# Designs tried in a protein design chat: VH-VL binders against TRIO and F-actin-binding protein (TRIOBP). Part 10

Target 1, 110 residues: TRIO and F-actin-binding protein (TRIOBP), of Homo sapiens (Human) (q9h2d6r1778to1887)
Amino acid sequence: LNFKKGWMSILDEPGEPPSPSLTTTSTSQWKKHWFVLTDSSLKYYRDSTAEEADELDGEIDLRSCTDVTEYAVQRNYGFQIHTKDAVYTLSAMTSGIRRNWIEALRKTVR
Key: E = the ipSAE of ESMFold2; O = the ipSAE of OpenDDE; V2 = 0.75 times the mean of E and O plus 0.25 times the DockQ between their complexes.

## First folded at step 10 (VH-VL)

Design w6 (framework fv_daxdilimab; at its last look DockQ between E and O 0.55; V2 from the best seeds 0.00; counts 0 for: pae E 9.7 > 2)
Fold by OpenDDE, look of step 12:
Structure w6 (fold): chain C 110 residues (1-110), chain A 121 residues (1-121), chain B 110 residues (1-110)
Amino acid sequence: as target 1 above (110 residues)
Amino acid sequence: QVQLQQSGAEVKKPGASVKVSCKASGYTFTSYGISWVRQAPGQGLEWMGWISAYNGNTNYAQKLQGRVTMTIDTSTSTAYMELRSLRSDDTAVYYCARGHIYGWTYYFDYWGRGTLVTVSS
Amino acid sequence: QSALTQPASVSGSPGQSITISCTGTSSDVGGYNYVSWYQQHPGKAPKLMIYEVSERPSGVSNRFSGSKSGNTASLTISGLQAEDEADYYCSSYTSSSTLVFGGGTKVTVL
């Protein structure tokens, strides 16, 4: 399988797994990262050069992913990755990009 | 094909309650939300609220808080909207509409045909 | 919440392009990319024409396009046709996790 890669933004701190809220706070801090989807994880780096250098900024274990949902954010187009340990809030530049990421990620849901 | 089949027209007295049903078919019910939108005669669209068929979460328009209740029956893929303490200005066509994806209702891609609710003495 | 502001009516001749504005606040149109547009013919249910500011559902003519600048979203209908005569409503997600509609615009084809 080919890895899906691309730019997105992630909120600074993942939340604990709660019931999904309908919106994010206006004070949310976003950080742009280069994301790489593998069969078991979503890794993110500062950029593609950092990926090549294996300088990982973060990783989401998709083996514990329970759901991926759209999520209203002020910054572009948001969605959330729900894991057993945390909820990660991400944002894509376009609606289409978000859709593609959600679809790709949902394939890893167990 | 996606369909939202709404219950028939209702005639109610002021102070009464009405419960409109919306049976969904042609898609995975629990993967979407249902929103209710009403339209008084000759007036514009008014958002009433939405419910997630995924988790049952609801959010209602502020002006209807305490007077409206939205529910779902996942076993029958049916959404319900109950409006209580009816008054004449509740007379409207009530639409159910499907939210797009993953239980959220940012926009409505499929609509029921509407249910006329008439409130008169 | 108050309705989004739309012009009461817009008219054009066949083949012309017209634009309908939808003005809100930073708490709705200006704060999120969740603006939708609906077309409604007399006695019919609304039809989704645009979602998330500029996305067009399958089956919707490419004559319909959407954009946003600041607190104002716009629906443009190019190559105006008789069948485009209808009421058009914008909607937006709000910071209160609600939706709000515009007052509607009557489009007349002269």
Scores: ipSAE 0.536, ipTM 0.877, lowest interface PAE 1.1, mean pLDDT 91
Fold by ESMFold2, look of step 12:
Structure w6 (fold): chain C 110 residues (1-110), chain A 121 residues (1-121), chain B 110 residues (1-110)
Amino acid sequence: as target 1 above (110 residues)
Amino acid sequence: QVQLQQSGAEVKKPGASVKVSCKASGYTFTSYGISWVRQAPGQGLEWMGWISAYNGNTNYAQKLQGRVTMTIDTSTSTAYMELRSLRSDDTAVYYCARGHIYGWTYYFDYWGRGTLVTVSS
Amino acid sequence: QSALTQPASVSGSPGQSITISCTGTSSDVGGYNYVSWYQQHPGKAPKLMIYEVSERPSGVSNRFSGSKSGNTASLTISGLQAEDEADYYCSSYTSSSTLVFGGGTKVTVL
């Protein structure tokens, strides 16, 4: 079951779980991927051809997802997926695309 | 319906502190942030800082570093702003406002009515 | 002194269009899509009119529109009405993870 697909960007190194500090010291690099949402995971690929071949760039296990929140990023519209082990930072080209992704992802949380 | 109910007006002497409360209702408190914005008489809006109701993280305006503390109480859905070592130029209306981006507040869709804090000797 | 520059005043006749500018830098208005506009009537709390450069919250008339180019954001009020007479503030997210307001613009309906 594939609920949603589309292009977004993700920081190539997931952040630590939420903490009381907002100190930032390192610059992560945005990487564009083809994202595919299922009922239990958000998978991402280099493009749709890689998706057809199941050549995964990465996967976010949504079963451990606790929250999906908006997040400020440069020039795009960012949000975060919070899991037990990591915080993933993604961005969309428009606020409408971000809103649609957050809405779809939040359905998998509860 | 979203509401932010602020504590009443305060009169303080220089050197004292003030703690303003902001009780939220009508939404999931822990999914948003609260910003504090003040407005001196006849002046514009000045952002003071924000606090995430999700994780309690704060970020303060540079000019207020060391004098301001923002806290939350999730059991009562209430945010607090404490300003210490008050000066006469801290006389202002202090607003709380809900930020739409969780943990980082970029725009404020709902505002309290404001709390007048007067600092005089 | 404000980090974002707005004209002190703008005026127009009923039914006409006016535009309010908000000029910052590449570290705020130019670097992020997190510009907002607030209307404030005397003695009242501010009201959000535009967020994320050009988005209108529910209940705000489509007479209000926002845009940006480079380091300058703009609020346009078309079909000017007497109740539009108020102070207008822009705000922007900054690269230091803070927020700044413009100095405000008094709109007078002639």
Scores: ipSAE 0.007, ipTM 0.629, lowest interface PAE 9.7, mean pLDDT 85
ESMFold2, look of step 10: ipSAE 0.006; ipTM 0.635
ESMFold2 (binder alone), look of step 10: mean pLDDT 92; pTM 0.944
OpenDDE, look of step 10: ipSAE 0.516; ipTM 0.864
ESMFold2 (binder alone), look of step 12: mean pLDDT 92; pTM 0.945

## First folded at step 12 (VH-VL; framework fv_daxdilimab)

Design x1 (from w6 with heavy chain N55R, light chain L99Y; at its last look DockQ between E and O 0.55; V2 from the best seeds 0.00; counts 0 for: pae E 10.0 > 2)
Fold by ESMFold2, look of step 12:
Structure x1 (fold): chain C 110 residues (1-110), chain A 121 residues (1-121), chain B 110 residues (1-110)
Amino acid sequence: as target 1 above (110 residues)
Amino acid sequence: QVQLQQSGAEVKKPGASVKVSCKASGYTFTSYGISWVRQAPGQGLEWMGWISAYRGNTNYAQKLQGRVTMTIDTSTSTAYMELRSLRSDDTAVYYCARGHIYGWTYYFDYWGRGTLVTVSS
Amino acid sequence: QSALTQPASVSGSPGQSITISCTGTSSDVGGYNYVSWYQQHPGKAPKLMIYEVSERPSGVSNRFSGSKSGNTASLTISGLQAEDEADYYCSSYTSSSTYVFGGGTKVTVL
């Protein structure tokens, strides 16, 4: 199971699957986190020190993941993790970082 | 060896329909989308629409909404584009092009050779 | 009618550098990092030269480079060669979930 860590940003308010438009409402904010991929979840922390202390900012259960897709976001390289309960929008600074994360996450889609 | 093989040239009368095929080989067909792009003689490229080979969802150019249908046959790895109610200004070379399914179709890395459709009375 | 503005033609002598502009709006070129460039020789299908503003596909010479500033993307061809004579199209994803091409630029090698 591929272990992977790195910095990405996540949209502060996960929710219903959105349109591809980036028209921002007053409630959307991007938050930078340290992401850690396990074989069943994507955990995220304030930084690697918080990871060592197991002080989670959040967790995405990949066992319920139905799709991982690129998603157009302004100024960065975005993608979405679709689960049964929510859609999470993340972004990376480069297309290569995004591709590497999508490839790693794809293993949860069956 | 990624290849997109398109059906042959067509001559149609105004008011008819045309259905162009695009057979894919050399890659996992359901991991990609297909865009259709046309080019009238001596003119530039015009995007017509996109279809995902994964889910079959489509997005059409507004100008063509209601006249175009794009479909997928995964058993033959073939995409189809049908344009109805043909007019003389639909005369063009019609291309299929591959785009990545995990993104909206932002770029087209492989193209078919094109299918000339001539609409004349 | 294209949504993206390109010069109708650009010319240069062998060995020179030329630059082709592609001007859109904040709803396409300015708002997304999803600008691509295509080369088309007469009677042939277009070929992808640059994607995601500045990325080169495998097999494309590093003589081709891309960039953008604000609402304007640029393709630069350095070391101009006779085989570079072709039509060049920019393209961009849009906030309406559509895809648009520029009007095309004919490059002439003198």
Scores: ipSAE 0.006, ipTM 0.632, lowest interface PAE 10.0, mean pLDDT 84
Fold by OpenDDE, look of step 12:
Structure x1 (fold): chain C 110 residues (1-110), chain A 121 residues (1-121), chain B 110 residues (1-110)
Amino acid sequence: as target 1 above (110 residues)
Amino acid sequence: QVQLQQSGAEVKKPGASVKVSCKASGYTFTSYGISWVRQAPGQGLEWMGWISAYRGNTNYAQKLQGRVTMTIDTSTSTAYMELRSLRSDDTAVYYCARGHIYGWTYYFDYWGRGTLVTVSS
Amino acid sequence: QSALTQPASVSGSPGQSITISCTGTSSDVGGYNYVSWYQQHPGKAPKLMIYEVSERPSGVSNRFSGSKSGNTASLTISGLQAEDEADYYCSSYTSSSTYVFGGGTKVTVL
């Protein structure tokens, strides 16, 4: 299986779903990670070497994903993964990368 | 092809209300937002507000708060903009425009042809 | 919300390169990568030329390019042609989840 992989950034802590009128402020703390999308989860690592070594930094369970939406952030191009437990805010380096990730993630939404 | 078909020109008296429609076609209506932008004769573009066809959320320009209402009908893929308590300086061409994908409007990639609303006594 | 600041007019000869500036604040142009540019010919609806600072929609000439530095975004038109004569508006997403337009710039081809 060919999983989607790539660099993105994630905010340090997942939060509760924000109001659509709220945006990520400049005080947000972003962490760059190497992301790997599987059928059931979005895993992220320090880098691809860490992936090979199975040194996981974090994982988002997509089985509980309810929505994936664009989200305005000050750092690059943002979007959010909504799960039953939390909302994860991510950002991609380009608009195109963001779009591709959102599309890929939305396919896992049930 | 993406199309935004707007309702015809309107002539209103001060104090009246106007409701402009914008029928969308050629794409999944609920995957985008709709913004309304107006342009007074010889003037620049003025953003009025946006509505998400995905979630139905709205945000209006502060100067129009309480006087404007944006709605959507997903069954007909139509967006509506109602402006109340009309005055002469509301005379303008009113545009609906499609926002970015996933219901958010970070840019406006398709525009209606505009609806002229004339407010005169 | 005040309009973004654009020069009232910019002119150039065919084949020249011109640049239109769009200055805002840290709450709009400087705060997000959501600056767009629109071309408007007389009696016509605006047309999207650039989005998210530097992205170009399909069908838009590569003569149009966008950039941003600090609170100022720029639209550059290279190889100026007669059909480029139009009004150009910048726009930006704001921290209040609103949009703001520039005052517009009339481009004249001499």
Scores: ipSAE 0.362, ipTM 0.824, lowest interface PAE 1.4, mean pLDDT 90
ESMFold2 (binder alone), look of step 12: mean pLDDT 91; pTM 0.939

Design x2 (from w6 with heavy chain N55K G99V, light chain S97R L99Y; at its last look DockQ between E and O 0.15; V2 from the best seeds 0.00; counts 0 for: pae E 12.4 > 2, placed apart)
Fold by ESMFold2, look of step 12:
Structure x2 (fold): chain C 110 residues (1-110), chain A 121 residues (1-121), chain B 110 residues (1-110)
Amino acid sequence: as target 1 above (110 residues)
Amino acid sequence: QVQLQQSGAEVKKPGASVKVSCKASGYTFTSYGISWVRQAPGQGLEWMGWISAYKGNTNYAQKLQGRVTMTIDTSTSTAYMELRSLRSDDTAVYYCARVHIYGWTYYFDYWGRGTLVTVSS
Amino acid sequence: QSALTQPASVSGSPGQSITISCTGTSSDVGGYNYVSWYQQHPGKAPKLMIYEVSERPSGVSNRFSGSKSGNTASLTISGLQAEDEADYYCSSYTSSRTYVFGGGTKVTVL
């Protein structure tokens, strides 16, 4: 049922203007999570132990997703997931990881 | 293809206002900001401000605070920049550009062709 | 707001390398990795050449490279060609949540 799993970071409040600070504290703007792609959603957890316990930090409903696109961020390799309710900005550690995530997400979006 | 189509040239008198439009196409409008940058004849680029197309948050250059208003219309994917109390030194080409303002990113990857605004008495 | 200082002009012969400097302060170039470079041919809109100090957008030649040291960023154009003759502007986000451009550098290919 689970198509893909891995570590990425997500903006604390997608769609809000970012802080101008260079400080890269993940606690105030970017939050690192364990992401799990299913056929209809992208779920995220503190870590894989939280996943096993079904202790969700958040969920992106891909059934309402209209687009997945590259999006430049200060560090790492960013992309956005566009839904009817919100825009989610994520980042991956390498361009290859970003490419693989976008490819997987696009296969679940119609 | 990402495109930013700007309204046509304007001629204004000192004390008037001008409102320049920037219609976006080829991308999800609400996922980015729109920045406005002007260039007086023979001069360099001057940042005026930007607006998030998602929530309409704005940041303006300090020298223009109080004279500039930037707005968006998500139903038409159009950004607007209004400059009031025009002076002759506001004569410039006014560009809109798509700006990456989410995360720690701040650069302008696609630009409109510019709108000449001439302020003359 | 801080202005960024660029030389008024730089020239080189075809095939040579040139470097354009961009000096700011710790409140912009020195404090952040938000430096970008824009090329502008006469009568045309600016074009993004470099972002995040050293990253090239898709479609920009690898003859263009960026770097910084302290409060000074640099754009290097290697293998100089006639089409590189243009104005070049550096830019940076600032600690005041504003954005600034340098004064511009006219590149002349001899």
Scores: ipSAE 0.006, ipTM 0.598, lowest interface PAE 12.4, mean pLDDT 84
Fold by OpenDDE, look of step 12:
Structure x2 (fold): chain C 110 residues (1-110), chain A 121 residues (1-121), chain B 110 residues (1-110)
Amino acid sequence: as target 1 above (110 residues)
Amino acid sequence: QVQLQQSGAEVKKPGASVKVSCKASGYTFTSYGISWVRQAPGQGLEWMGWISAYKGNTNYAQKLQGRVTMTIDTSTSTAYMELRSLRSDDTAVYYCARVHIYGWTYYFDYWGRGTLVTVSS
Amino acid sequence: QSALTQPASVSGSPGQSITISCTGTSSDVGGYNYVSWYQQHPGKAPKLMIYEVSERPSGVSNRFSGSKSGNTASLTISGLQAEDEADYYCSSYTSSRTYVFGGGTKVTVL
């Protein structure tokens, strides 16, 4: 299995599902992580070494994912993963990276 | 192919209202949004606002707050822009444009041909 | 909410390279990577040429490129051709959850 992996940032705390917002103006709570996309979840680690050591920092259950949308963030390229329980805000360093992640994640949306 | 078909030219009196339509085709309507941009004769582009075709959320330019209303009809894949209390400086070509992929992208990749709205006494 | 600042006009000879600047603030151009550029010929609707600072839509000539430094975004047209004569508008997302256009630049091919 070839999982999609790469560096992104996530906001420190996932929010409750809200109405779509156009932007977030704060980057003070962004945390850089190594993300690993599986068939049912998006896992993130401190780095690839942590992944190998199975030292998980967090996990998003994509089985409950309802939508993945672009989301304006300062400095980088943001998007949100909408689940039944929470909204996760992420950002990528480039537009292309964000696009690839969004496309990959949308394939898991049922 | 993506198309945005706008309603025809309008001539209005000051104080009246105008409602311009924008029928979308060639894509999943609810996966995007519609933005409205106007251009007075010989002038530049002015952003008016946008609406999500997914949730119906709107955001309007501050100068038009209270005077503009954007709506969508998902059953017909049509967006509407109503501008009230018209004045002469509202005379412009009004464009609808698709807000790109995923409903909250911040650029306009397809545009309608524009609708001329003339406000004159 | 104030318009972004563009030069009123820029001119060049065929084959030359020209650059159009677009200056905003830290609340728009400088704060977000959501700068786009539009080309408009007389009597026509605008056409998207660049989005998210430097991304080029399919079908747009690679002669068009975009960049950003600080509060200033730039559109460069290389190998200037007669058909490039048009008005060009920059735009940016803002921290107020609005969208703002530049005043436009008339490009003349001499």
Scores: ipSAE 0.187, ipTM 0.805, lowest interface PAE 2.5, mean pLDDT 90
ESMFold2 (binder alone), look of step 12: mean pLDDT 93; pTM 0.951

Design x3 (from w6 with heavy chain N59R W104Y, light chain L99Y; at its last look DockQ between E and O 0.05; V2 from the best seeds 0.00; counts 0 for: pae E 13.5 > 2, placed apart)
Fold by OpenDDE, look of step 12:
Structure x3 (fold): chain C 110 residues (1-110), chain A 121 residues (1-121), chain B 110 residues (1-110)
Amino acid sequence: as target 1 above (110 residues)
Amino acid sequence: QVQLQQSGAEVKKPGASVKVSCKASGYTFTSYGISWVRQAPGQGLEWMGWISAYNGNTRYAQKLQGRVTMTIDTSTSTAYMELRSLRSDDTAVYYCARGHIYGYTYYFDYWGRGTLVTVSS
Amino acid sequence: QSALTQPASVSGSPGQSITISCTGTSSDVGGYNYVSWYQQHPGKAPKLMIYEVSERPSGVSNRFSGSKSGNTASLTISGLQAEDEADYYCSSYTSSSTYVFGGGTKVTVL
């Protein structure tokens, strides 16, 4: 039961799938969270202490995930989780971290 | 292995059009995009535009707007670049390169060998 | 969009370390971590050497490294070898969902 965990940022509002030509070009309001990947969901907390206390800030249902793609964002390394309900925009501090998360998430795509 | 096979050299008159092809192999064509980059003799690289093989979305360099059209044929895994109203300063080697997909890559990791297009009266 | 600014030429002796700068704006180099570097020998197609500022493709020598500060990206070639003599171009994704190249830098090995 080794869940992938780590710090990332999430864009405040989930949106619709963007055109490939659209990118996050403005200073969007990002919120840093502690993310925990399970087989069926991506949960995020204020920090690891909040995780231990089960104080959930949000959850992405990966059972409805259709795709995980890289996404151009300002400064950091962005990607998007596409679900049947919404598109979630996330960012990692490094390219490597982003790659690892994308790979991990893509394994949950059905 | 990834390969981008481009069509042969072209010689055109001013005012004519040219259509260069780029046949991709060695990877899932629809999972990537194709960018076109040209290089005039002795000059640097100039980005012309990109097309997504995923959905056909395109973006062109502003200076070429209205004069360039990029297309794809998914059945043959081939990308096409048409440049119209040719002039002498369009003389260049034209490269296709794999890159820019629906958020997968923002760089060009594989390149064709280039297609020389000569525009002369 | 205007080309990214590179020095016209850079030279060094074998074994030395050289650096090529690539200066853009907050709409390209400074705005995104999507700077790439390409090596081009005479009569050949460009070859990807660095992507996403500092990532190195498989098969590319670890003598090549990339970094970025503000609106300026840098390619460093350590242990300069004769085979490194070539033209080098930087590139960046832009806020207009386009790409821009630098003017190119001729590297000469003395």
Scores: ipSAE 0.221, ipTM 0.806, lowest interface PAE 2.5, mean pLDDT 90
Fold by ESMFold2, look of step 12:
Structure x3 (fold): chain C 110 residues (1-110), chain A 121 residues (1-121), chain B 110 residues (1-110)
Amino acid sequence: as target 1 above (110 residues)
Amino acid sequence: QVQLQQSGAEVKKPGASVKVSCKASGYTFTSYGISWVRQAPGQGLEWMGWISAYNGNTRYAQKLQGRVTMTIDTSTSTAYMELRSLRSDDTAVYYCARGHIYGYTYYFDYWGRGTLVTVSS
Amino acid sequence: QSALTQPASVSGSPGQSITISCTGTSSDVGGYNYVSWYQQHPGKAPKLMIYEVSERPSGVSNRFSGSKSGNTASLTISGLQAEDEADYYCSSYTSSSTYVFGGGTKVTVL
């Protein structure tokens, strides 16, 4: 079953690597989602109503998660989920929310 | 198991259009992107563009801008590539390939078998 | 025209090591750590061998290794085997948020 739910933002620019922050004329797009942690994935939805309707916005497969770590981004309280295939950058609205998510996610690393 | 099933071979005349399909299975389609890559006979790989299955955003190779349209249908987990105003030098095998969308890493980890499009008089 | 330069062919004897170069610019290979290598046997789709310059996907032999210096990336195949005979393509992310491939290198095992 679900282990944790809550609002966070994810860096939503598909397939693009990070740009140097001091030289960009545009910023990567942050998108707010309703995140739901399960035993094998972090799913996200537009809101909790979309979760009930199973209208998924995206999913991070945690079966290959190798690390979850704080990461400084222009959003205030960033962290990254490292998997064998990709690195995902999220931000939480408070440092306490970030801490709680990192703790929950780290239970999935080997 | 991740699979990308492409539509069958096509023969077209110059000036026509072609629309190739790429049906995805075995993964969460809306968490990834699809790139289209073509290979003319005896030639190398040429990246054509990509589309996000999350939001439909596209990026096209500059050479093809104006002639190519990439679309998705999330209800059928299918990506499409349409190439218009075909010329004989568009004869190629057209591949779809999966790339990661939500990470900072982008590479093409799963590929379709390819669709041969032949453009001849 | 290919944006990335590779040698047309490289050959080696079984058990030897070979290296394939991939030269771009500061706007692609030199500016980003998003270089990948693909193996293609005749009549088959390409297969991802290396991503992010030096990372191997699960199931790819550690005989394959990648590196870069400046604007040039390299794929090294150690312990050459007959099955390694194929075409090899490098690719890179670019500053315009697009991708480019090298022209390909035919590897021949003597």
Scores: ipSAE 0.005, ipTM 0.569, lowest interface PAE 13.5, mean pLDDT 83
ESMFold2 (binder alone), look of step 12: mean pLDDT 91; pTM 0.939

